# Designs tried in a protein design chat: VH-VL binders against Chromophore lyase CpcT/CpeT (cpcT). Part 17

Target 1, 201 residues: Chromophore lyase CpcT/CpeT (cpcT), of Paulinella chromatophora (Freshwater filose amoeba) (b1x536)
Amino acid sequence: MSASLSQLVHQLSARFNNQQQAFDNPPLYAHIVVNCRPLVHLLPGSLLIEQSYAMDPLKPYRIRVLRAQTRDEKLIIFSYSLSDEQKYWGSVYEPERMLKIEEKDLQAIEGCNYIVRKKNSNFIGEVEPGCRCLVDRKGVTTYIVSKFELTNKGEMRTLDRGHNPVTHEQLWGSLGGVFEFNRTTDFSKEIPYDWIEEWKK
Key: E = the ipSAE of ESMFold2; O = the ipSAE of OpenDDE; V2 = 0.75 times the mean of E and O plus 0.25 times the DockQ between their complexes.

## First folded at step 5 (VH-VL)

Design c7 (from z09 with heavy chain N54R S55T N57D; framework fv_dargistotug; at its last look DockQ between E and O 0.41; V2 from the best seeds 0.00; counts 0 for: pae O 2.7 > 2)
Fold by OpenDDE, look of step 5:
Structure c7 (fold): chain C 201 residues (1-201), chain A 120 residues (1-120), chain B 106 residues (1-106)
Amino acid sequence: as target 1 above (201 residues)
Amino acid sequence: QVQLVQSGSELKKPGASVKVSCKASGYTFTSYDMNWVRQAPGQGLEWMGWINPRTGDTTYAQGFTGRFVFSLDTSVSTAYLQISSLKAEDTAVYYCAREFWSGYEDFDYWGQGTLVTVSS
Amino acid sequence: DIQLTQSPSFLSASVGDRVTITCRASQGIDYYLAWYQQKPGKAPKLLIYDASTLQSGVPSRFSGSGSGTEFTLTISSLQPEDFATYYCQQYNNWPTFGGGTKVEIK
C-alpha cells in the first residue's frame, strides 16, 4: 500500500494536456491543461491541482488541493478548497507562490474525496459514494460525478459531470465522453524525500 | 453513435471451436475496456472477463479460464471471443459489452449478442 | 464473489403503476451498482449506474437508490415499453449480476 501511495503521487505529479484530442475534435473537446504539482511544504501527499483552458492557463476554472493518503488500507485522495482561492490562480507556474498556501487555507470538501483502486497497473479513482459532492454552476446545484484513470504510461483520462440532485440527470460536463490527457511535464522530482520516507514506514 | 456489432449465430458439435467477433464503431476502440458476458437460455447474465484494447491485457472470470480466449484486431476495432473444446453447457448468447469507464465494470453499450449452440 | 439477490423475481403491474425492485448484496458494495433493462431477444440496456445516476437518454421515471447492501430501482409510472426483465449488477468486485426481475402485464 505504501508503494502504491508513492506511485500514485508520482503519477499525479505532472502537467497534463489533451491537445491532441481537442485538435482532433474541437467541437466535442475543449483544450484543457491540468497541473498537479506537489505542495512540498505541506503534509505528505499534498498536491495543488489547477484545471485551465489552454488559452488562459493562469485562470483556472478549477483549483483544489488534493492529498493522497492511505486510510484503512485504502488509497484516498482528500479534496480541499482554498480560502480566497483566486490569489493562488496560476501558482502552479510559480512555485514560490505555492509556498504561500498554508494548512489553514485548506477546507475539506465534504463528499468530494476520491476512492482510488488499481486495475491492470492503472490507478482508477472516483468521487466517493453518496452524491454528496455538491457544486453550484450558473446558479444550479449539482452533484459531481468525477472519475479518473492514470495509466502506467503517464496518460490520464477523466470524466467530470454534474447531475441534478433530485432527478440525477446530467446537466453539464464531459458530454462528448472521456477526456484524454498526455503527460507533458513531470513534477514528480519535486516530491520531497521526506514524504517518500514517511510512506515507507 | 456507439455500436457494437457481433457475428452471427453458430451451431457447433461438442469438442469443436468457435470464434465470435465484436466490431466496435462510433468511438475510440482503444479507450474502453471490452467485456464479455454470456446468458444461457432462459437464465441470467454471467460476466466472463475483459480485455484492454490498449495493452491487450486480459482478465478472465473464475470458470472462464483455459478454453476461453479474448483477442483483438485493433486495426478493425474488433474484439474476439474464442471458445475451444466446446461443451453442451456452453450453449448461450454471448455479448460483448463496453465498460462505461475503465475500472468500473458497468456496461453502457452492448453487442446484439451471438447465439452459440453446442449440440451433438 | 458477491451475490446479488433481487426481489421479487416476478412482478405483475399495470401501466401507470409505481414499481419498485430491490437488490440485496451479500456484502457491502458501496454505490457500485448498475441497473439494466432487457427485453426478449435483445441485449441488456444500462439504465442506472453508481446506484442512482441516470444513464443518458433514459427516461426520468427511472430512478435508483441505496448504498451498501440494499438497493432499489423505481419506475414512478410504468409505461407500456417498460415491461421487461431488470437486472442489478455490482462492480465493487469482479462483476456479478442479480437473478433478474421480470415485470409483466397484469
Scores: ipSAE 0.199, ipTM 0.749, lowest interface PAE 2.7, mean pLDDT 92
Fold by ESMFold2, look of step 5:
Structure c7 (fold): chain C 201 residues (1-201), chain A 120 residues (1-120), chain B 106 residues (1-106)
Amino acid sequence: as target 1 above (201 residues)
Amino acid sequence: QVQLVQSGSELKKPGASVKVSCKASGYTFTSYDMNWVRQAPGQGLEWMGWINPRTGDTTYAQGFTGRFVFSLDTSVSTAYLQISSLKAEDTAVYYCAREFWSGYEDFDYWGQGTLVTVSS
Amino acid sequence: DIQLTQSPSFLSASVGDRVTITCRASQGIDYYLAWYQQKPGKAPKLLIYDASTLQSGVPSRFSGSGSGTEFTLTISSLQPEDFATYYCQQYNNWPTFGGGTKVEIK
C-alpha cells in the first residue's frame, strides 16, 4: 500500500487546467486551474489545493489542505479548511507563503474525506458516504457528491454536484458535466524524501 | 437531459447476426463508459461488459467473450452491440447503461432496451 | 465473481405497508451497492447508491442500509407506483446483480 500512497501523492502534486475543454466549449465550461502542491513542513501527505478561474488565479474560489494517508489498508484523502482563508489566497504560487501555514490553522471538515481506490494504473476517489459533506453555495446549504479519476498520464476528470440535505434534490452541478483537466506543471519533485521513507516503515 | 435511445426490436433466425445501437445525448459521450446488460424473458439482469469511449478498450464478462462485440462511433455518439451466430438462448432485452468508472459504480442512466427474438 | 443473493424472491403487499428487501454478498463489498426498480417493459431505474444515498428525484420513502455483506432496501409506506421488481447491484469490482425481488399487490 505504501507504493500506491506514494504514487497517489505524486500524481496529485501538480497544476492542472481544462484549457482544451474550455476553448472547445466556451459557453459550456469555465476555464479552471487547479493547483495541488506539497506542504513540505507539515505531516506527510499534506497538500495545498487552490481552485480558481484561469482569469483570476490569485482569487481562488476554493482553498483547502488535503492529507493523503493509508488507513485500515485503504487510501484516504483527509480534507481540512484553513482559518482565515483569504490570508492564504495565491500561496500555491509562492512557496515562502506556503511555509507559513501551520497545523494549528487546519480544521478537519467532517464527512468530506475522499475514499480512494486504485483502478489499474489510475486512482478513483469519491467523497465518503453519509451525505455529511456540507457546503454553502450562494446562501444555500448542500451536501456534495464529488468524484474524480486521476491517470498516470496526467489526466484528471472530476464530477461535482450539490444536493438538498433533506430532499436530495440536486441544486447545482450539471447532470452530465465532467471537468477534464490536463497536468501542466509538475510539483512531484517537491515531495520530501522523508515522506517516502516514513511511508515505507 | 441525458438520454440513451436504442434501436428497435429485432426478430431473427438462429445463425443470423444482429447489431443493436445506443445513441447518447445530453452529455459528452466520451466522458462516461458504456455498459451492456442482458435480461432474458422472465429472468434477472446480467452484466455483459463495457467499452471505454476514450480509448476504445473493451471488457467482456465471462460467457460473452465470443459472439458478442462492442463498438462505438463517437462522431454520432453511438455505441453498438453486435451478436453473431444467434441462438435461441440469445432471446432477451439488451440494455445500454452509462457509468463514470466502468466496473466501479452504479448505472445512473439506461437505454429503453432492445428486444432481440431468435426463433426458427 | 461476487454473488448477490436477494431475499425474498417474491412478496405480496398492500398499499401503505412497510416493505423490506435483503441483499447478501458472497464477500465483503464495503458500501459499494446500488438498488434499482424495474417495471414491466421498462429499463431499471436507480434508486439508491453507495448503500444508503438516495438518488435525486427518488421519493424519501425509499431508504437503504447496510455494509460489508448484508444490505436492505426499505419502502416505508408502499404506494401504487411502487409495485415492481427490485434489484441490487454491487460495484466493488466487476458488476453483478442480485436475482431480483418482485413486489406485487396483495
Scores: ipSAE 0.600, ipTM 0.854, lowest interface PAE 2.5, mean pLDDT 90
ESMFold2 (binder alone), look of step 5: mean pLDDT 91; pTM 0.923

Design c8 (from c7 with heavy chain S102T; framework fv_dargistotug; at its last look DockQ between E and O 0.45; V2 from the best seeds 0.00; counts 0 for: pae E 4.1 > 2)
Fold by OpenDDE, look of step 5:
Formats: structure tokens, sequence, C-alpha cells
Structure c8 (fold): chain C 201 residues (1-201), chain A 120 residues (1-120), chain B 106 residues (1-106)
């Protein structure tokens, strides 16, 4: 599990871009950039994730802190929101700003953790059960159905959808299907050696 | 729109071989794993395994190793199931089924099924 | 393998009835449970995935609930087109299906 955790964090630590997909089918897929960068000063497995439209990378439509850990022999990515998150927008492009994030700024998001499994050599993650990962979008509360796949070739696929908590109908997200990202920048070299050593225990 | 179209019914004798095709359209063939499920007459559903159209990697369920072979022709977005040394108990409808999401084997689209009858 | 036991195996109902089908797993499968509808001579159709998420295009009269080892499919008001066989299927590990529940007209 320790090796898998290390591998997971290494594969997550990157900038991803679905440029090819967006260019091939602009009406169906927005051009998205996903940055997932280690928060080296925080507990092991901590990553700042920003999701932005490529046209405006400094204004993410989603910003979270993820923390990959092993618990009960399972790989889990814990999801946290940031207090006063706007002040950290675009900080993935400015490592010095990332250092301003403290543990006290992290708020656990109930029901929004990812359970991670391996299929062949790929990591597969999905929000935990219960339809409890609630978010407000455009004044409407939905629960998130979110899945991702990380391949050993550096590719990432995602499916993010919002559903009505009562009727369970899809209200937003991935209407065209799976988003397909390519790894464009590697941040895995920023992973502290101390994290790796900790995971070897 | 997503469609999976399978080849027609087959009548075979014991010991023969059969190859069922499943042609996919309406989506990126290589983006989703393809599964095979069989259903004996009047019986339930039985998962046989999957093939990854990206890598060609296959996984076979217990009881479906050896005589059962999954293959691909990505140039025509087609998956194949070959059964060799056919037995009477292989008589069933065979379905190809796309995973809704890779790694989670819930199946959102199915072929219409191919009846394979093995009889002397 | 994980065994799924559906109950009942057969269910007679009338149009407008509330129908409930249960699926029990031999071990915990979290929320990795799907429900399918199959009509004679046709392929199964996905209704619910992840225990309670409604597949796109499926009428809202269908709903799923449960986690762990006990799951339920509910049809709030049975329609003529709903007479069929329903299967639960887990994908916590290698997929297995329940034995099916045939919903027939009373």
Amino acid sequence: as target 1 above (201 residues)
Amino acid sequence: QVQLVQSGSELKKPGASVKVSCKASGYTFTSYDMNWVRQAPGQGLEWMGWINPRTGDTTYAQGFTGRFVFSLDTSVSTAYLQISSLKAEDTAVYYCAREFWTGYEDFDYWGQGTLVTVSS
Amino acid sequence: DIQLTQSPSFLSASVGDRVTITCRASQGIDYYLAWYQQKPGKAPKLLIYDASTLQSGVPSRFSGSGSGTEFTLTISSLQPEDFATYYCQQYNNWPTFGGGTKVEIK
C-alpha cells in the first residue's frame, strides 16, 4: 500500500490539459487545465488542486486541497476546502503563495473523499458512497458524482456530474462524456523526500 | 448516440469454434473497457471478463479461461469473442457491454446479444 | 466471489403499484451496486448505478437505495412498460449479478 500511495501521489502531481479533446470537439468539451501540485509544507500526501478554464487559468472554478493517505489498507484521497479560498486562486503557478496555506485553513468536505482502487496499472478513484458530496452551483444544491482514472502513461480521465439530491437527475457536468487529459507538466519532483520516507514505514 | 451492434446467431456442433463480433459506434472506442456477459436460456446474467481497447489487456472471469478469447480490431471499433472447443453448455446469448466508467464495471450500453447454439 | 440474493424472485403487481425489490450481498460492497431492466429477447438496460444514482434517460419513478449489504430498487408507480425482469449487479470486485426479479402483471 505504501508503494501504491507513493505512486498515486506522484501520478497526481502534475498539470493536466484536455486541449486536444477540446480542439477536436469544442461544443462538447471545454478546454480545461487541472493543476495538482504538492503542498510540501503540509502533511504528507497534501496536494493543491485547481481546475480552470484554459482561457483564464488564474481563476479556477474549483480549488481544493487533496490529501492521499492509506487508511484501513485502503487508498483514500481526502478532500478539503480552503477558508477564504479566493486568496489562493492561481497559487499553483506561484509556489511561494502555496506556502501561505496552513492546516488550519483546511476544512474537510463531508462525503467528498475519494476511494481509490487499482485496475491493472491504473488508479481509479470515485467519491465515497452516500450521495453526500453536496455543492451549490448557480444557487442549486447538487451532489457530486465524480470519478477519475490515472494511467501509467500520464493520462487522466475524469467524469464530474451534479445530480439533484431528491430526483437524482443529472443537472450539470460531463454531458459529453469523459474528459481526457494529458500530462503537460510534472510536479512530482517537488514531493518531499520526507513524505517518501514516511510512506516506506 | 452510442451503439453496440453484434453479429448474428450461430449454430455450431460440439468441438467447433465461433467468433462473435461487437461493433461500437457513437463514442471513442478506446476510451471504455468492453465487457462480455453471457446468459443461458432462461437463466441469469454471468460476467465473462473485459478487454481494454487502449492496451489490449484482458481479464477473464473464473470459468472463462482457456477456451474464451477476447480480441480487438480498433480500426473498425470492433471487439470479438472467440469460443473454441464448443460445448453444449456454451449455448447462450452473449452480450458485449461497455463499462460506464473504466474501473467500475457497471454497464451502460449493451449489444443486442448473439445467440450461440451448440447442438449435435 | 460476492453473491447477490434478490427477493422476491417473482412479483405480481398492477399498474400504479409501488414495487420494491431487494438485493442482498454476501459481503459489504459499499455503494458499488447497479440495477438493470431486461425485457424478453432484449439486452439489459442500466437503470441505477452507485446504488442510488439514476442513469440518464431513466424515469424518475425508479429509485435505488442502500449501502453495504442491503439494497433496494423502488418503482414508485408501476407503468405498463415496467413489466420485466430486474437484476442487481455489484462491482465492488469482479462483477456478479443477482438471480433476477420478474415483475409480471397481476
Scores: ipSAE 0.164, ipTM 0.735, lowest interface PAE 2.6, mean pLDDT 92
Fold by ESMFold2, look of step 5:
Structure c8 (fold): chain C 201 residues (1-201), chain A 120 residues (1-120), chain B 106 residues (1-106)
Amino acid sequence: as target 1 above (201 residues)
Amino acid sequence: QVQLVQSGSELKKPGASVKVSCKASGYTFTSYDMNWVRQAPGQGLEWMGWINPRTGDTTYAQGFTGRFVFSLDTSVSTAYLQISSLKAEDTAVYYCAREFWTGYEDFDYWGQGTLVTVSS
Amino acid sequence: DIQLTQSPSFLSASVGDRVTITCRASQGIDYYLAWYQQKPGKAPKLLIYDASTLQSGVPSRFSGSGSGTEFTLTISSLQPEDFATYYCQQYNNWPTFGGGTKVEIK
């Protein structure tokens, strides 16, 4: 399982871009950049993730800290919010600002962890069931249903939807399409050797 | 609007072959894998296998290796099921159904089904 | 090669009844289970995925529960349009379906 955890963190540590999809399908798909970068001073497996529109990369619509671990022979990505999120917007482009993120700034988001399976050479992740991952959007509370696939070829595919917690009606997100990203920048060399050694134990 | 539209019913003699089509619309054809599911009259659902429209790779369930062949034409977003050497036991409704990951997801959209009847 | 056993195979019920259908897996499948409804002459319709998550557009009288090897589909107050055959399907590995449960008018 430690080899799969190292592979997962390596494949996550990148900048992803759906430029081909966005340019081939305007205005059907927004042009999105996903940055996922090691937080080398925090506990092993910690990654800063920022999701933004390509035209506004310093104003992400989502910023979180992820922590990939094995637990009971499962790969799990724990999700954390940041106290005072706007303070850290764009930090994924500025390593000195990333270093200012401390463990005390992280708040666990119950019900928002991703359960990850390795299938062939791919990782497939999904927010844990229970409809407990709540997200406010334009004053309306929804629970998120989120899926991703990472391939060993640098592809990432995602599907995100928000649902009414009472009626389960889908209120936002793609009904029929998925976002299809390619790896455009590699951050895997930033993964500390100490993390790899810790996972070998 | 996601749709899977299948070809019409077929009446065949034993020993003949048939090719069922499944045309996809309302989504990017290569974003989802295509599955085939069989249902004999009055019986339950049997998964037959899938085909990956990105690579053309196929996987067939146990019992469906040999006479059953999946294929694609990505230029028209269409999947095909060909059954050769038809037998009376092949009489069934054949569905196409899409899924996000090969063999690792639920089936969210289904074609309307194609009845294949094999009679003497 | 995961086998799913549904029970009962047939169920007779009246409008307004609470209906419970069970699905047992031959090995652990965590929460990777879906429920489908099929009416005569129509394709199956996805009701519930990941054991308990209601598909968009499905009435809230449908609910799912369970994990591991034991799962249930519950219809809290049966409506006339709910008389149909219900199938479970696992996707922890290569997909397999349960044998179905036909819900008929008592």
Scores: ipSAE 0.398, ipTM 0.781, lowest interface PAE 4.1, mean pLDDT 89
ESMFold2 (binder alone), look of step 5: mean pLDDT 91; pTM 0.927

Design c9 (from x08 with heavy chain N54R S55T N57D; framework fv_sibeprenlimab; at its last look DockQ between E and O 0.05; V2 from the best seeds 0.00; counts 0 for: pae E 9.2 > 2, placed apart)
Fold by OpenDDE, look of step 5:
Structure c9 (fold): chain C 201 residues (1-201), chain A 120 residues (1-120), chain B 111 residues (1-111)
Amino acid sequence: as target 1 above (201 residues)
Amino acid sequence: QVQLVQSGAEVKKPGASVKVSCKASGYTFTSYDIHWVRQATGQGLEWMGWINPRTGDTNYAQKFQGRVTMTADKSISTVYMELSSLRSEDTAVYFCAREFWEGYEDFDYWGQGTLVTVSS
Amino acid sequence: EIVMTQSPATLSVSPGERATLSCRASQSVDDYGSSYLHWYQQKPGQAPRLLIYGASTRATGIPARFSGSGSRTEFTLTISSLQSEDFAVYYCQQYNNWPLTFGGGTKVEIK
């Protein structure tokens, strides 16, 4: 089965907010804003993703560059960290700042790529297996178990958890279950036409 | 007035190829996927695959992979389904259908069908 | 693949009577509280017509006598009072997993 790369990138290109969920269940869900915005000057499929608490949107607790590509008839989102990432905090709110990101600033994060499949008109992505996606959070090293679903309604559902690399015990994340995000801003119009043309080849 | 109008009936020999067209009108052509479903005489419905007319992306049922090709011509709002290496079992009415992606992803509009007869 | 099983294969009903059609999925076709199960009506020589989507929502123009219910693996299409134009073949379809699959159909005929 061929992947719908263009469709995936279009659906990812947005600002998401779980305000309603957080409001309804404050003890279980933090108010999170997720920005995923095309890096139009980089290779096709490149997106800057910032995850922030709504109260402090310019200080993301997670910032990555994602690059959606097809490899061996599979749809994969490659994950990259940014060198000196603080330089780019909040840049999703200032597109001119995103232009400062260069390919050389991207470092592939082994084990942190997403394998994406299409179910009905939704996209489901999961971190590749192996417990190799390591992150440090508050001085503690954990591996990430992560899953997302993009719906045809513009919603995003996520399940992100950190586990102890030795004991495999969950240490953080999604204690209440799935995070439910609504699309609040569409950035898909920023996707360069040449990306789309490239994907048609 | 959404409409999907398909090409006329085809008679083919085994081993030949057939290309059925589905012309869309009454809506934004590139906004919806087109699916192909076939139905042998007196039998049920069988899903073949879909195409995204905007991107050209396709997804074929495994049964037809390597034998089916779906394409789109945006200039004339037309989708094509080509089936090669025809065999008698491919004798069926072939339907195109529009997927309404916003919501439950149902097939809300169908072409009138195209009979493809494969006989020696 | 998800196997869709419809029963009965043929249902003989008199005009004005209630018709109940069953559709069973080999695995759940629900996701996040939604049922990706649709019903289509097909008359001889015609293309299928969308009847019910999302297990229970009537498509535009579909009379109120048609209703759908069910979740997960068990679904039902009900025609409260059969009209002459309702004698046809009805198909259920799941859109939860690739490949998309249809039931074998139930032919509703005049008793």
Scores: ipSAE 0.026, ipTM 0.589, lowest interface PAE 4.0, mean pLDDT 92
Fold by ESMFold2, look of step 5:
Structure c9 (fold): chain C 201 residues (1-201), chain A 120 residues (1-120), chain B 111 residues (1-111)
Amino acid sequence: as target 1 above (201 residues)
Amino acid sequence: QVQLVQSGAEVKKPGASVKVSCKASGYTFTSYDIHWVRQATGQGLEWMGWINPRTGDTNYAQKFQGRVTMTADKSISTVYMELSSLRSEDTAVYFCAREFWEGYEDFDYWGQGTLVTVSS
Amino acid sequence: EIVMTQSPATLSVSPGERATLSCRASQSVDDYGSSYLHWYQQKPGQAPRLLIYGASTRATGIPARFSGSGSRTEFTLTISSLQSEDFAVYYCQQYNNWPLTFGGGTKVEIK
């Protein structure tokens, strides 16, 4: 399982871009950039993730800290929000600013962690069970169903949808369906050797 | 609208091969795996395997390994399933189905089915 | 491989009544606290139609009268008030382990 955790963090540590999909399927897909980069000074498995429109990369629409860990022989990605998020916008492009993120700035987001399984050399992640990852949209409370896939070739596919908590019907989601990202920059060489050593213990 | 349109019914002799096509429309062909499932008359459903149309990667159920070949032609958004060394037990309706999400096998759209009859 | 057993094989129900269909797995189809089980509806001469995925979540466009429940090895599909279009065969399918396997089906017919 420690080998799978290291592989998961390696495959997550990248910049991803759906440029091919966005250009081949207008206007169904927005052009998105996802940066996921090791926070080398924090606990093992910590990654800064910024999601932005490609035309506005320094103003992400979502910034989070992820922490990939093994719990009870299973892979879990814990999700954290940042205190004062706007202060850190764009820091994924500036490693010196990333170093200013401290453990005390992280707040766990209950119900929004990802359960990760390895299938066919791919990692498949899904928001934890219980329909507890709640999002309000236009006065309607929904729970998010969120899935991602990482291939061993560095591809990433994602889906986010909101469902009615009572009927379980889908109320919203991506206009064109599954987003298809390709790995455009590799950050896996930034993973501290100490993290890998800790995972082998 | 998402559609999977399959080739027409086939009648074959034992020992022959059959190749069934499944043409996709209404979505990004390379973003979803295609599975094949068969159903003998009056019987349940049996999974045969899948193909990733982006990469050409396949995985076949052990029962069909060595007899089934799945291929994809991205230029015409079509997958093919070829079953060789046919025998009477292979008489069935063969369906292609789109997997909504790789590795979760939730088939949200199905082809209309292709009847293959193996007369002995 | 995981054997899926459905009961009853045939269920005779009057329109407007409740139907309850059972699906049992030979071993757990849960992983990470989630159930990897789907329900399909199939009418004569047609392909199966996805009703419920992940044991309890309705697929897009499926009426609220369909609901799924259960975990591990025991699962139930409930149709709360049968309509004329609901008379069909229903299949459960597990996707926790390969090969993917389906139950033998439950035929819901007019009493």
Scores: ipSAE 0.006, ipTM 0.555, lowest interface PAE 9.2, mean pLDDT 85
ESMFold2 (binder alone), look of step 5: mean pLDDT 91; pTM 0.921

## First folded at step 7 (VH-VL; framework fv_dargistotug)

Design f1 (from c7 with heavy chain F100W W101Y; at its last look DockQ between E and O 0.57; V2 from the best seeds 0.00; counts 0 for: pae E 5.2 > 2)
Fold by OpenDDE, look of step 7:
Structure f1 (fold): chain C 201 residues (1-201), chain A 120 residues (1-120), chain B 106 residues (1-106)
Amino acid sequence: as target 1 above (201 residues)
Amino acid sequence: QVQLVQSGSELKKPGASVKVSCKASGYTFTSYDMNWVRQAPGQGLEWMGWINPRTGDTTYAQGFTGRFVFSLDTSVSTAYLQISSLKAEDTAVYYCAREWYSGYEDFDYWGQGTLVTVSS
Amino acid sequence: DIQLTQSPSFLSASVGDRVTITCRASQGIDYYLAWYQQKPGKAPKLLIYDASTLQSGVPSRFSGSGSGTEFTLTISSLQPEDFATYYCQQYNNWPTFGGGTKVEIK
């Protein structure tokens, strides 16, 4: 699965924008920028992901470290939170700041890993089912329902919602449906050669 | 606001052809695969396959190859199911059902169904 | 293909009853299991996906549980509008449906 893992990380490594969708239907879709950039100094498959409103790109409403790996013959993206995460807000625009992130700053988020399946040249991932990915937003605990699709043509589609752990009703997230992103910047060239060599083993 | 509206009931003779339409609204038509599901009278649900509205790629379940053809008219957000050389056993309600793009999802919205009756 | 076996095929119950329907898969499907409700002359309606996530607009008296090969749909207190046929469906592989469970009024 080394080839698939390499391909997944390459396709993830980019800046994405849903500008067209937001402009076409402002009431249903906010203008979002997603940055997913390799953390070249960390273990292979490590990516810093920041999600921001386009009007305020340096203040992400979500920041995580993702690590794509193969585990038990499956492609899995492990999710990590960052200690003192505000220190790294907007660092995807400043690679030197990204270098300050260390392995010790990463904390695994239980139940929030993505299970990824490959279909043709596309990748489909979703957070582990079972209502286990718990997050607090504005003092309210929810579980995350999150899905994505990546294509080799630079497209990304996502669904990201929070649900009440007891009633299961949706409390936040997309009401209009799937967000549609286009690739605007390619960061795949930053993937270290030693990562690729490691994956070939 | 998502809606799938199918064409009306059909009565056909054996050997004839039928084309069922499914018009989508309230969402981006090309963002989700469209599936077809058959239900014979008094029987359960049977998945027939899907079509990718973005690429036009089709996948047919075993038993639904040859006489069954999925097609699209993206300009009017409509999917079609054509059945040729109709047989009595093709008598059933046919549903279109929306699924997450690339087919790794449940069916969250359904058409109202189209009854196709094949009788001599 | 993955086969899904529902039990029971028929269930008689009264309003207010706790109803439990099971779905067994021929192989592991993780959490990729959905439940649908179908009333006569109507299309199926999605109730639960990913084994336990409630679809928007569905009453909280409906719940799903399970993983791997054994799954359960529960209606905590049956209401008059809940008499219908229920289907499980897996999407870990190419989609397949269970045989259905008809919930009838006692």
Scores: ipSAE 0.147, ipTM 0.748, lowest interface PAE 3.6, mean pLDDT 92
Fold by ESMFold2, look of step 7:
Structure f1 (fold): chain C 201 residues (1-201), chain A 120 residues (1-120), chain B 106 residues (1-106)
Amino acid sequence: as target 1 above (201 residues)
Amino acid sequence: QVQLVQSGSELKKPGASVKVSCKASGYTFTSYDMNWVRQAPGQGLEWMGWINPRTGDTTYAQGFTGRFVFSLDTSVSTAYLQISSLKAEDTAVYYCAREWYSGYEDFDYWGQGTLVTVSS
Amino acid sequence: DIQLTQSPSFLSASVGDRVTITCRASQGIDYYLAWYQQKPGKAPKLLIYDASTLQSGVPSRFSGSGSGTEFTLTISSLQPEDFATYYCQQYNNWPTFGGGTKVEIK
């Protein structure tokens, strides 16, 4: 419900880093930083997410806007791309630049929303079924299979793979591995109180 | 490539115990829950429960609490099923199965199965 | 506890036939349903997860559909290697399996 939505947004509002995993497994896991930070001036539940290699944090390989909502008693994270993405690279570190993102800059990404369940105080999410979340990566169009888990202790686990839309063959992503992130910076105090009040209605 | 290799078949008398092993390879053992599934001769599949190799947490399906114990040895990437006080109705093939991602118990890789036969 | 009822329990078919197997859940399970193939003496093999998503390496003649309480597995043109028992399995809650559908050569 509304309590679960507030908790989800709180747990998402953080910087995450898989440093331990990357250093322990250098051939298998890249060192990645994920920043997910409230866009306080946009509709409730809006978050800027930037995913980058740790050595190049101002050049994210993926930047998106997420919007967590309850729809028909389900938790859903809607995914949006930004017009002119490169203009906003690194803005997750600069709140004044984040404020320049407007609703008109958001473009819904068909088939790329996450369906979220709460299980034993943890959140588990996956891209909606239908094989419709298309991503071009390294010059090849794939549909993504993406799952995440957020624990109540600040851990985040993710699995991302790309598949051929016709043959369903996996073309990229870890076949046997899950990225394991620790929460390193908390942005949940930036969540506007009026979002919390709106969710109580 | 992912592989689950189980220990060989067992012939036991009622009242004995058995420990079935499931050795995993080709993936990070601690990243995926391990599940156990039973299939009695000529019957369908029955989920017995899971163990989280990262935390050691277990869940047992109803009817499998007590005589059935899941355990791990992460140093050798091996899960175990121990059945104590064996009964004739425990005769079945026991499978280990990998949950393809935490919290989603669709099982993408299975062990070859271990037949446990209990007869006097 | 969520019960899954498969129909038919038994099916005779010829190579080249279109085969449809249904799985009905006792309550809504959204899309959290998988299909497995099991050949005699072998472990089950995952074919389809999340009701309709084909597992990597599974032939395209297999497809799944449905949501809520009713689901189907379809084999568009049955091949000799497809004679097996098929199980549905839900994971909306504690996993349960259907009773199986044995597909035999006619």
Scores: ipSAE 0.307, ipTM 0.757, lowest interface PAE 5.2, mean pLDDT 88
ESMFold2 (binder alone), look of step 7: mean pLDDT 91; pTM 0.925

